VH-VL binders against q0atu2. Designs and how they scored, part 32

Target 1, 119 residues: q0atu2
Amino acid sequence: MLDKKARIRTSREYRNVFEKGKRLSGRFLIIYYVENALDNNRFGFITNKKIGMAVIRNRIKRQLRAIVREYQGQVKNKHDIVLVARAGIGKSSFEGMEKDYIAIMKKAGLFARNANKID
Below, E stands for the ipSAE of ESMFold2; O stands for the ipSAE of OpenDDE; V2 stands for 0.75 times the mean of E and O plus 0.25 times the DockQ between their complexes.

## First folded at step 18 (VH-VL; framework fv_dusigitumab)

Design z2 (at its last look DockQ between E and O 0.85; V2 from the best seeds 0.00; counts 0 for: pae E 3.2 > 2, grease 20.3 > 18.9)
Fold by ESMFold2, look of step 18:
Structure z2 (fold): chain C 119 residues (1-119), chain A 122 residues (1-122), chain B 111 residues (1-111)
Amino acid sequence: as target 1 above (119 residues)
Amino acid sequence: QVQLVQSGAEVKKPGASVKVSCKASGYTFTDYYINWVRQATGQGLEWMGWIDPYDSYTGYAQKFQGRVTMTRNTSISTAYMELSSLRSEDTAVYYCARDFYYLDSGYYMDVWGQGTTVTVSS
Amino acid sequence: QSVLTQPPSVSAAPGQKVTISCSGSSSNIGNNYVSWYQQLPGTAPKLLIYDNNKRPSGIPDRFSGSKSGTSATLGITGLQTGDEADYYCGTWDDSLSAGYVFGGGTKLTVL
């Protein structure tokens, strides 16, 4: 489970990332990211209602949180990162989402060069 | 400068199809949904559906399911809406509009095309 | 026939205040943020209010929005002749045939 300090919590914090951050599109995800002034990363998750009903959206959020937790040790610190699920994400497997996340994070340069999965 | 520019007016006979284009500029085309909304003379706005330009995934309003097809060409940042089996009730102005998603509960169309008049008559 | 109910028309004098209501249900206004669109005669709709009460850049603060329960309200103060337009509320509807819904529109006459 992501720690409370590792969560983007407020609408203002989300807005800052969308307005000031860089974005990269993947097959199932879009990430928005911006450097923060903290000593840690923060993650946010958006599963809009185009994806489906709440049960489906909650499943997608759980899967994305699990993926982020698995790779959090490789992520460069001091970033606010919002993962936005595309409407078609419900057609993906967990492995498909995971591959997409890894590819986007590498393309964004957000993985640390030599970090272990968890530090 | 974010802009959506639509194709010109169309006159069609009942039973034909129409394809309206919507060219985006001033932003990354594949990062936003494109919605299609129509308005018959003297009537309100009627939502028809959306397309994700990244992968062509769509969601159509139930009323238009089976008659509408939304597509795009990412190399020219253009979305398309095709409506088939036209009837006189389809006479309307057709708009494309960009969908801006902010937080899970926020859906709004922040940029609109100028509209395309489609007239269906004998 | 609209999922969201608006009065068909409202009117007020220049300089006055007007409100436009939008009534829905728990599956739309109750669960989702509301937007308002202004359509001046002969033009495309324009976003006026998003996320219930926020204004995009370039929209003056005499336009305001609010939401309570399953109803939303657009407020306009300091009415000007140029405000004469059709106004539509819009939101996502979670129910069967999920999708975006508009109110039926309200014609504002400034007289």
Scores: ipSAE 0.432, ipTM 0.838, lowest interface PAE 3.2, mean pLDDT 89
Fold by OpenDDE, look of step 18:
Structure z2 (fold): chain C 119 residues (1-119), chain A 122 residues (1-122), chain B 111 residues (1-111)
Amino acid sequence: as target 1 above (119 residues)
Amino acid sequence: QVQLVQSGAEVKKPGASVKVSCKASGYTFTDYYINWVRQATGQGLEWMGWIDPYDSYTGYAQKFQGRVTMTRNTSISTAYMELSSLRSEDTAVYYCARDFYYLDSGYYMDVWGQGTTVTVSS
Amino acid sequence: QSVLTQPPSVSAAPGQKVTISCSGSSSNIGNNYVSWYQQLPGTAPKLLIYDNNKRPSGIPDRFSGSKSGTSATLGITGLQTGDEADYYCGTWDDSLSAGYVFGGGTKLTVL
């Protein structure tokens, strides 16, 4: 589980990212990201109901948190990052989500080009 | 300026198909879903479905499943709604509208096209 | 036959306050944010309220929204002649056929 301090929690925090941040689209994810004034990154997750039922949305959210946690140490610091799951993600594999996350984060310049899983 | 511009009025015979276009400008087309909503003369708004312009993933209202097809051309930032097996009751103004997402259960249509009148008559 | 129920019409004199109700169920208004749309005669709908009570840029504070339980309310104070329009509530429905749903619409007449 992500550290409590690594989470975007309030609507105000989400709004700030949406309004002031940059946006990039991937196959399954749209990321909004903006620099923060903290010493750590914060992550938010949006899984709207177009994805499917609550059990599906919750599964997707858990999977995305797992992916973010796995690569958390490789993300450039001082960013608020919101992951918006696209509707089709509900039919995606975990590996597909992970691949898309890595690709979009690299494209955003938030990952190193040689970002890999931490064993 | 964010804008949705729709194609012109259509007149069709019963049983025919109609395809309405919706060109988006002023924003990244693939970042927002597009809804289609129709309104029969003197009647209320009726939601038809949505499309994700990125991958063409769609969700249709049950009433229109089997008759409606939503597509897009990303190269020209244009969404399309095709309705087949037209009936007189399909006579209506058809709107495209940008779907804005904010929270898990918070979405709304913040930008609307000007509407396309489709008339189905013998 | 709309999933959300609105009064067919409301009316008031200029300067007065009006309220438009929108009644639903736990699967729609009860679990989702409500939006309101204004449709002036002969025009496309316009977003008036989102997330129950938020106004988009350009919408005056005379317009307000609220939600309680399975019902939502649109409030208009300082009624103007230009407010004469149809108003629709809308929200997501979590039913088996998940999708967006609208109210039947309310015609507001300024006397």
Scores: ipSAE 0.759, ipTM 0.921, lowest interface PAE 0.6, mean pLDDT 93
ESMFold2 (binder alone), look of step 18: mean pLDDT 92; pTM 0.949

Design z3 (at its last fold request DockQ between E and O 0.85; V2 from the best seeds 0.00; counts 0 for: pae E 3.5 > 2)
Fold by OpenDDE, fold request of step 23:
Parts: C-alpha cells; structure tokens; sequence
Structure z3 (fold): chain C 119 residues (1-119), chain A 122 residues (1-122), chain B 111 residues (1-111)
C-alpha cells in the first residue's frame, strides 16, 4: 500500500489537481497531473460508479494502486497525479491496465530519465 | 468556449426511429462522457444514459434498454442518440450534456446542448 | 413519481430568500454528490450547483447548496426576477438500475 504521504486524500486536493493540472487520456485511464510543492509525489484514484458495483470498483482501485506502487520510484518528483478509471476498465486485465498506465505516463513525460521497467 | 450543438427538430410516426446528433467543440471530445437527457412537454428531466466517446462504452437507463443506441464519431466530435420504436410518449426535447466526474461519488453535467425537439404523432 | 422529491413550486418577492428541498434515499442522495440545474423558460438546463455546494464559474454566491443525510437544499438569496425558472436536483442512484436521477423539478415564481 502507498504511504499515507503519497496519497491524495481530500476533495480539495483532488480539485486542485483537476483545476490546475494537465490531463491525458488512455484507453482505460485518464491522468491529471500537476507539480506540487512537496518533496514527494502523491497519487489519487477515481473509480466512479459508471465502472460498476462497489466490488468491481474496489478491485480496480486495488489493481491501480498496485501498479502505481510498482512504478512510483520511477516517477518524476514533486507531482500530484490522479488516475481516473474509464468505464471500460472493468473489462481489462491487470496487464492491460499496467500497459495503459505506462503508456500514458510516458506520454505525459512523468517518468524519470533513468527509469527502468518501462521499455 | 465549450459547447454542444444538436441537430434540428424531428417529426416522426409511431414505430419509426429518430437519431439526434450532438457536436462538441472547445474541448477534447474523447475526454468526457456524453449524457442524454429528455424532457417531455411540461414535464421534468429524464436521464437516458451515457457514452464514453473514447471507446463507445455505454450505460443506458433501464427504461430505454433495447430501444436506445448511443454512438459517436470521433473524427467530427459528434455523439448520436438513436431511439427506436417511437411512441407518442417519446415526444420530448432531447438534450445532450457533457459529463464530469472527478470524485468517486461525484457526477454532474456541466455543459448542455440546446436541445432537439422530437415529436411523435400519427 | 420522480426518484427525488421536490416541491412543485415556490414563490417569493424580489430580494427575499427561498429554499428548494430535494429528498431522496440512501441509494442516491445518501451516497452521492448532488447537483442542481436551473432551467429558464424555453432554454436548456444550466448547471447551478455541483458536489452538494460548489458553484461553477459565473454562478453568483447568492446561490448555495447543502446536503444532509438523504436530503439536499438549494438556497437563493437576494431573489431577482431573472431567477424565475425551474430548478432540478440530480444525483447518481446506486440502485440495481444504476444511473443518474433527477428530482421532479420546482417552479420558482418571483412575485
């Protein structure tokens, strides 16, 4: 699980990212990202009701957290990043989600230059 | 400026189908879901469903399942709503509306089309 | 008949304050953010309030929203003639037939 300091937790924090950040869309994910004034990155996850029942949404959220945790050390510092799951993500495999995450993060230029595991 | 522009008024016979278009501009079309909402004459708003323009994933209200089809053409940033087996009760103004949902329990429509009047009569 | 219940009409004189209630259940208002829409005569609905109490850009602060339990309230202070319109609450419903639901609408008349 992500450290508490690595989490976007309040609606205010989410709103800040949505209002001031940039956005990029992938097949399964939309990411919003903005620089923060911290020494660490923070991640937020949105799995809205369109995805399906709570069990499905919780599964998706858990999988996305796992993906983010796996690659968090390779993300550029000082960013707030919100992952919004698209409705169709419920039909995706974990590998598909991971692939989409990597692709969209690359497109956003959010991986460090010396990052590995993202080829 | 973000806006949704819908097609013109339609007059249909019972049993026919109607297809209303909704052209989006001022934003990235594939980044936001499109909702369809109708309003019968003198009545309230009724939600019909949504479509994700990116992959055409849809969610329809139970009432319209099997009778409504929502589609999109990304090349022209246009969403479509087709309603079949029309009946007099389908006479209404039909609206498309841009979806915004950035919170787990947050959902609202921030931009609306001007509406399309659909009249079903013999 | 509508999933969310609103008073069919409210009225007040210019400058006065009005409130419009929206009553639902645990599966809708209880678990989801409420939005309010203003519909002027002969026009499309317009987003007035989102996320229970947030105002979009351009909406004056005399419009306010609140939510408590399974009910929501729209407040309008300093009522103006231009506020005469229909007002709808809306939210997501987590029921088996999940989807967005609206209130029946409230006609606001400015006396």
Amino acid sequence: as target 1 above (119 residues)
Amino acid sequence: QVQLVQSGAEVKKPGASVKVSCKASGYTFTDYYINWVRQATGQGLEWMGWIDPYDSYTGYAQKFQGRVTMTRNTSISTAYMELSSLRSEDTAVYYCARDFEYLDSGYYMDVWGQGTTVTVSS
Amino acid sequence: QSVLTQPPSVSAAPGQKVTISCSGSSSNIGNNYVSWYQQLPGTAPKLLIYDNNKRPSGIPDRFSGSKSGTSATLGITGLQTGDEADYYCGTWDDSLSAGYVFGGGTKLTVL
Scores: ipSAE 0.769, ipTM 0.924, lowest interface PAE 0.6, mean pLDDT 93
Fold by ESMFold2, look of step 18:
Order: structure tokens, then C-alpha cells, then sequence
Structure z3 (fold): chain C 119 residues (1-119), chain A 122 residues (1-122), chain B 111 residues (1-111)
């Protein structure tokens, strides 16, 4: 779903965001974010064993990736952003996750005033 | 200093309930899960479940399903574990412990309360 | 007995090395990170090792952890009398009644 350049891939990259980044909590999500040295954003996704079995966790990741791709044009560039799913996210709908993502990204100040969506 | 401070010892009769408190300080209470773990005298550790203080969502160990209730009061940064229908075999030290497994690390409990002794006897 | 199997006791003299094993299955140690906890007499457990082999701040490097397949090992070098404690491994178990599990504990005696 997301381009290879827009993905956080290695354990070292994830650790950098957790150690150096800012943290904000939402209803279903927690985000960690830090400025990067690239021309683009990178996104990472973490699901916790408390959420459920692997099939459920993988479905949640796919849904979150879809949400991120839909709104990535509104996100200020040059950030590494990790979305951490809360244990209760499995009870949410796609729509509920989407609303939470929008709210937390606005609270973090990560939406640009005039960003374009990426199709 | 990150701390979990628990309520004092309790003595209960069989069939009663007990509610143990766990007050957090030195960190943002709603940012971390709270686990409850018990230990009978001379025995090992037994995990009871967790609560997310942010939204009160819980997960209980199957053995305690139906007897345990985990709650919290965010205004005083306090988690609670209530165990009902007490039996003599529930006599144990009850610990609260913090975890934050929602990072890329595994599941572990990094800070523990001092423990609360609960004695169930007639 | 416990889902995770540990020897009930081990002993060694000060200055020596000791290892403590923790045996499980694919649903726990095989698929999940292992932690170790130290419980000194009369005290609460303390995190000693997390994510198989990492130490929290304040834990000396003479404590080490490793994992191979469905087994984990805690190593302690340069034994001190203050290391006399119970040691527990712990991990998540993915079985139908998913939850956290501890080993039965190992009592370390420093002669």
C-alpha cells in the first residue's frame, strides 16, 4: 500500500523514533514522531499481543496503512511517524480508526494547512 | 522517580471480596498498562491480567475470568484490582506492575509495586 | 507444574558463573520475547533482562540473556552473595487462553 520509501523498515529506524521522537495518545492509537533528513515522510506500524492473534493484528495493520495512504498528502513532510495500536483497537471500525488518526495527527500539528492527497 | 505504591495488607474471610490499590507517580499514568501478578507463600509468580488506564480496557487471565475486576481512577493516578468469592488458596502477595509493550519491544513488566499481602482465613 | 520449565535450584561459589534455563514451546518462547526477573528475599520482583538479551538501566553486564528455539538462558558471571534470589523467566503465550506466563522459578544459592 505505501511506497517502499515511505515505510520505516528496520528495528534501528523504529528505535530512533521511539527514543528521539515525541509521543501523543489517542483513543485507539498512539503516535511517535520525529523529523527526518529525507524529502518525504516514513510510516511504521506496531500491533501489540494484547490486541489478539496474528490474523487480527495483520488486518489492523492493513487498515491503518490504508488510512495513512489516504491522508498522506496532508501530512507535513520530513517526518518519521510510528502508529502504535492500542489493545482495544480490535473493537473499532475502520471509520473509528480513521477518525482517531485524523484527530491525533491534528493534535500533533502534523497536518499541513494546504497539503494535497497522494492518489 | 517512577513508583507504584500499593495499599496495605488485608485479612478477609472466605466468600468476601478484596480491592487492592496501586498508585502511580513519576510518569504519565495513562501512557502505560498496569498488570496484576500474585504470589502465594513459597510459590511462583502468577499473572492475573492487565488494564489500559487510558480507556479502562482489560484482559484477564482465564483462571480469574469472572472473579477479577480491574479498574482505575485517572484523576488520582490509581489502578485497582478486585478479587471476589475469595478462597483460602487466594492467600498471596498481590503485585501491580507497569508495562508498555506497545513499542517494538516484547512484553515485560519494568516497574513493580511493593506488594499487598491478602490473607483469606476464617 | 509451570508452562515454562526452570530448574528448581542452582548453586555456585562467589566469583563463579551460573546459568539458569527456561524451557517452553513454540506458542510462548518460540514466538515471543523472553524476560527475566530477579526476586531478592522479602522483596518484589525486579526486571533483569528484557527482549531476550537486553538489560534495563542499572543492571550490570555480568547478567546476560539468550534464546535459542523454544529455550532461554540467564547467565550470571562473577557471582556475589547479593545475587542470592529467586529468578523467573516470563513471556507471552499465544495459545487459546492467551496471556503472560512465568516459569516456576529458580532459587540461586551462593555458597
Amino acid sequence: as target 1 above (119 residues)
Amino acid sequence: QVQLVQSGAEVKKPGASVKVSCKASGYTFTDYYINWVRQATGQGLEWMGWIDPYDSYTGYAQKFQGRVTMTRNTSISTAYMELSSLRSEDTAVYYCARDFEYLDSGYYMDVWGQGTTVTVSS
Amino acid sequence: QSVLTQPPSVSAAPGQKVTISCSGSSSNIGNNYVSWYQQLPGTAPKLLIYDNNKRPSGIPDRFSGSKSGTSATLGITGLQTGDEADYYCGTWDDSLSAGYVFGGGTKLTVL
Scores: ipSAE 0.484, ipTM 0.853, lowest interface PAE 2.8, mean pLDDT 90
ESMFold2 (binder alone), look of step 18: mean pLDDT 92; pTM 0.947
OpenDDE, look of step 18: ipSAE 0.764; ipTM 0.920
ESMFold2, look of step 20: ipSAE 0.450; ipTM 0.839
ESMFold2 (binder alone), look of step 20: mean pLDDT 92; pTM 0.947
OpenDDE, look of step 20: ipSAE 0.748; ipTM 0.917
ESMFold2, fold request of step 23: ipSAE 0.350, 0.383, 0.354; ipTM 0.811, 0.823, 0.819
ESMFold2 (binder alone), fold request of step 23: mean pLDDT 91, 92, 92; pTM 0.941, 0.948, 0.946
OpenDDE, fold request of step 23: ipSAE 0.762, 0.759; ipTM 0.920, 0.919

Design z4 (at its last look DockQ between E and O 0.03; V2 from the best seeds 0.00; counts 0 for: pae E 7.7 > 2, placed apart)
Fold by OpenDDE, look of step 18:
Structure z4 (fold): chain C 119 residues (1-119), chain A 122 residues (1-122), chain B 111 residues (1-111)
Amino acid sequence: as target 1 above (119 residues)
Amino acid sequence: QVQLVQSGAEVKKPGASVKVSCKASGYTFTDYYINWVRQATGQGLEWMGWIDPYDSYTEYAQKFQGRVTMTRNTSISTAYMELSSLRSEDTAVYYCARVFEYFDSGYYMDVWGQGTTVTVSS
Amino acid sequence: QSVLTQPPSVSAAPGQKVTISCSGSSSNIGNNYVSWYQQLPGTAPKLLIYDNNRRPSGIPDRFSGSKSGTSATLGITGLQTGDEADYYCGTWDDSLSAGYVFGGGTKLTVL
């Protein structure tokens, strides 16, 4: 699991990212990202009810957290990043989510070009 | 008490179809996915797929794609699993099971039906 | 044959400790919570452990679970004759053919 300090946890923190951050859309994910004044990155996750029942939403959150954790060390420092799951993600594979995440993060310039999984 | 009660034993010919029912009680039927798992005689457990009773969303194991259909009737809190083009290898006990998951947890099956024996023989 | 690998059988005398291993890969055990199921002869499986190491109500603390890397382990202490059963590990697999996967099962014999 992600460290608590690496999580966006409050509504205020989410609002700050939405209001001041940049937005990019992928196939399954929308990311909002903004620089923070911290020494670490923070991640937030939004799963809309459009995705499906709570079981699905919880699964998606769990999978997205796993993806973020796997690549956490390769993300440029001092960023707040919110991942918003799109409706189609509920039927996507984990690899599909991962691929989309990598693609969108690279597009945002938050990933190194040759980002790999962290063992 | 949370309970899943399945339909009775079935005997089918090769090429036929079988439809097993699973009636839920003791909880809100639409709040939990239903897994279907089978077990051939003397063999291990095999996941077939699951259904979300809320909207009939389904995922099937690749092995059963095209042959399995999972449905539900919310008015009677009952899930159904239909397997077509039966073959001798489909002889097994078929289980329905309630799937539990919440945020930061995994999938697990906390309540199981008693099982339905399906025998496929010529 | 099974996605998750378990020893076919284990045995021990009453009062002893046994462990059952479950080996997988990064796409299943490596990335997902593991559950364990007990199946007594002629009965439906029963949830024994969930979320790697949590016990449902009614499961005695003689049963324990752990996970490390791509492997999980079920521990049973103070073995009783009533523990003779088949034990299955299970977890979600995140591969392209995503789904729930089980181990091949382990037959526990109490000597």
Scores: ipSAE 0.021, ipTM 0.680, lowest interface PAE 5.7, mean pLDDT 90
Fold by ESMFold2, look of step 18:
Structure z4 (fold): chain C 119 residues (1-119), chain A 122 residues (1-122), chain B 111 residues (1-111)
Amino acid sequence: as target 1 above (119 residues)
Amino acid sequence: QVQLVQSGAEVKKPGASVKVSCKASGYTFTDYYINWVRQATGQGLEWMGWIDPYDSYTEYAQKFQGRVTMTRNTSISTAYMELSSLRSEDTAVYYCARVFEYFDSGYYMDVWGQGTTVTVSS
Amino acid sequence: QSVLTQPPSVSAAPGQKVTISCSGSSSNIGNNYVSWYQQLPGTAPKLLIYDNNRRPSGIPDRFSGSKSGTSATLGITGLQTGDEADYYCGTWDDSLSAGYVFGGGTKLTVL
């Protein structure tokens, strides 16, 4: 799914994002994000045990990873970004999660956009 | 500064209801869960439940299921806890607290309200 | 509800060190991060330690936390009379009656 270097791996890396980063909430997701000193983005994914049993949490993680992979080329570089699933996410559809991710990333200013105009 | 300011003390008779308010300031209210915790005189802390102010999703401790309702008004950054069918055992200080959730198990209460004393007697 | 066991009281002289224990089970302390709360007399609780051993901004480094197995420990060095308070451990409990649980509290007296 995501390249190995595009993953937040260690507890220290996660804590750095949580302690020094900005927090922004969407309908189903919370993101934490901070600039890093690398030449790439890194992503982390957290599901809280209050969301449900392990099979539900693993399904949600898989869906979120798929969404991030689809849009990762549009994300401004040099950021560590952690996606935290909110308690109600288990009632969301894949499309609901995707819409929420797009909205929250736009609100955070993390999508880099190039526009081609035909008008 | 981040702070939570609660409504004033209440005196109630058994069988009545009480509704305690918790006004947030200094942060984006809908970004953090709000817990409610109570403490009877000379006793420990007891978790009652939480609300996600973004969408009003709630979870209640089993002990309070059916008696507690947690709500919010996002336009004034205020959370509410209502406890019904009050008994003398419900006499306590009631706190609201903001949650800073961290990793799968990093649930902790980083900012607390000043507390609201509810006395149930007569 | 309390399923976490703390000693009801501890005491030590100013300048000394004290530890406060918190014993639980695999469904709570064993699988979840532990936090500690300080409650000064007549005040609301205050977060003292989170994620087992981390301090929020403004908490001096003489307060420390640790976790081993199903037990957690709060350490306080350089005791001051202002440290006289009740101390609570807290964590999430994963059991079928899941919820947040606190220890019964430990009253620290500085003699």
Scores: ipSAE 0.032, ipTM 0.693, lowest interface PAE 7.7, mean pLDDT 86
ESMFold2 (binder alone), look of step 18: mean pLDDT 92; pTM 0.945

## First folded at step 19 (VH-VL; framework fv_dusigitumab)

Design w1 (at its last look DockQ between E and O 0.59; V2 from the best seeds 0.00; counts 0 for: pae E 4.6 > 2)
Fold by OpenDDE, look of step 19:
Structure w1 (fold): chain C 119 residues (1-119), chain A 122 residues (1-122), chain B 111 residues (1-111)
Amino acid sequence: as target 1 above (119 residues)
Amino acid sequence: QVQLVQSGAEVKKPGASVKVSCKASGYTFTDYYIHWVRQATGQGLEWMGWIDPYDSYTGYAQKFQGRVTMTRNTSISTAYMELSSLRSEDTAVYYCARDFEYLDSGYYMDVWGQGTTVTVSS
Amino acid sequence: QSVLTQPPSVSAAPGQKVTISCSGSSSNIGNNYVHWYQQLPGTAPKLLIYDNNKRPSGIPDRFSGSKSGTSATLGITGLQTGDEADYYCGTWDDSLSAGYVFGGGTKLTVL
């Protein structure tokens, strides 16, 4: 689980990211990202009800948190980043989600191009 | 400026099919879902379904299952809605609308096309 | 017939306040944000209120929204002739067969 200080938790915080941040789309994820005035990154997660039932959405959210946690040390600091899951993610594999996350973060310039999985 | 521009009015016979287009501009087409909503003359709004323009994933209202097909052409930022086996009751103005999802349970349509009139008559 | 229930019509004189109700169930309004759309005569719908009580840019503060339980309310103060339109509430329905749902619409007449 992500540290509390590494999580976007309030509607106001989400709104700030949506309104002031940049948006990029991948196959399974849309990310919003904006610089913050903190010493750390914060992540938010949105699971679309279009994905399916609550059990599916909760699974996806857990998987996305796991991915973000694994790679958080490789993400450029001082950013608020919101991950929005697309409808089709419910049928994707974990590896597919991870691949999409890495690709979109690299495209955004938030993730080093030579970033590797942390074992 | 963000806008959706739809194709012109259509006149069809019963049993035929109609395909309405919706061209997006002013934003990245594949970043937002597209909804289709229709409105019969003097009636209320009726939701038909949504499409994810990125991978063409769709969700249709049960009423239109098997009869509606939503597609997109990303190269020209255009969404399409095809309705087959047309009936007189399908006579309506059809709208495309951009979806915005703020939170897990916050889905609304923030930009609308101008509408396309489809008339089904013998 | 509509999943969400609205009064068919409301009317008031300029400068007055009107409210439009929207009644649903636990599977829609109860579990999801409510949004409101304004449709001027002969035009496409326009987003008026989102997330129960938020106003998009350009919408005056005369328009307000609220939600409680399985019901939502649109409020309009300082009624103007230009407010004459149809108003629709809308929200997501957690039913797999429903998706997005609209109210039946309310015709607002400015006397």
Scores: ipSAE 0.684, ipTM 0.903, lowest interface PAE 0.7, mean pLDDT 93
Fold by ESMFold2, look of step 19:
Structure w1 (fold): chain C 119 residues (1-119), chain A 122 residues (1-122), chain B 111 residues (1-111)
Amino acid sequence: as target 1 above (119 residues)
Amino acid sequence: QVQLVQSGAEVKKPGASVKVSCKASGYTFTDYYIHWVRQATGQGLEWMGWIDPYDSYTGYAQKFQGRVTMTRNTSISTAYMELSSLRSEDTAVYYCARDFEYLDSGYYMDVWGQGTTVTVSS
Amino acid sequence: QSVLTQPPSVSAAPGQKVTISCSGSSSNIGNNYVHWYQQLPGTAPKLLIYDNNKRPSGIPDRFSGSKSGTSATLGITGLQTGDEADYYCGTWDDSLSAGYVFGGGTKLTVL
């Protein structure tokens, strides 16, 4: 689970990312990202009701959080990043979501060059 | 300026199909969902379904399942709604509308096309 | 019958105030933001109020919205003849697969 320091929490914080950030689309995900003035990254997650009922949306959200947690040590610091699930994400597997996340984060240039670096 | 411009009026016979187009301009077409809504003369609004123009994923209202197909052509920023096996009860004005979502926002249709009148008569 | 219930019509004189109700259930209005659309005669609907009580740019503060429980209300003050239109509430319904719902509409007449 991401700790509270690493979560985007307020409407104003989300709006800042959507209005001032860059946007990249993948097969199952859209990311919005912007540099922040903190010493850490923050992540936000959006699912919508076009995906399905609450149990499906909650499962998707949990899976995305697990993926982000697994790779958070590779993400360049000082970014606010919002993951928006596309309506069709319910048709994907966990591995499909994971591959999509990795691809889109690489395309955005958000992964550190040296994945084994301790910082 | 953001706008949705729809194709012209259609007159069809029962049993035929109609395909209405909706051309988007002034924004990135694949960033917003497109809804289709119809309205018979003197009646209320009836939601038909939506499409994600990015990947063509759709959701249709149960009433139209099996008769409606929503598609798009990203090269020309255009969404389409095709309704088959037309009946006189399908006579209506058909609208396209876009929606956008932030975490703290609902699902609202912020921009509407001008409407396309479809008349089904013998 | 419409999933969301609105009065079929309301009327008031210029300068007066009117309210339009929209009644639903826990699966729609109770759990989701309510939006309002104005349809002037012969035109497409236009977004008037979103997320229960927010106005898009260009909508004057004479228009207001509120929600309580499974019911929503559109308020219009300082009524003008140009406000004659049909008004629809709309929201997502959690019990429907891929389901948006509208109210039946309310015809506002400015006498």
Scores: ipSAE 0.262, ipTM 0.788, lowest interface PAE 4.6, mean pLDDT 88
ESMFold2 (binder alone), look of step 19: mean pLDDT 92; pTM 0.942

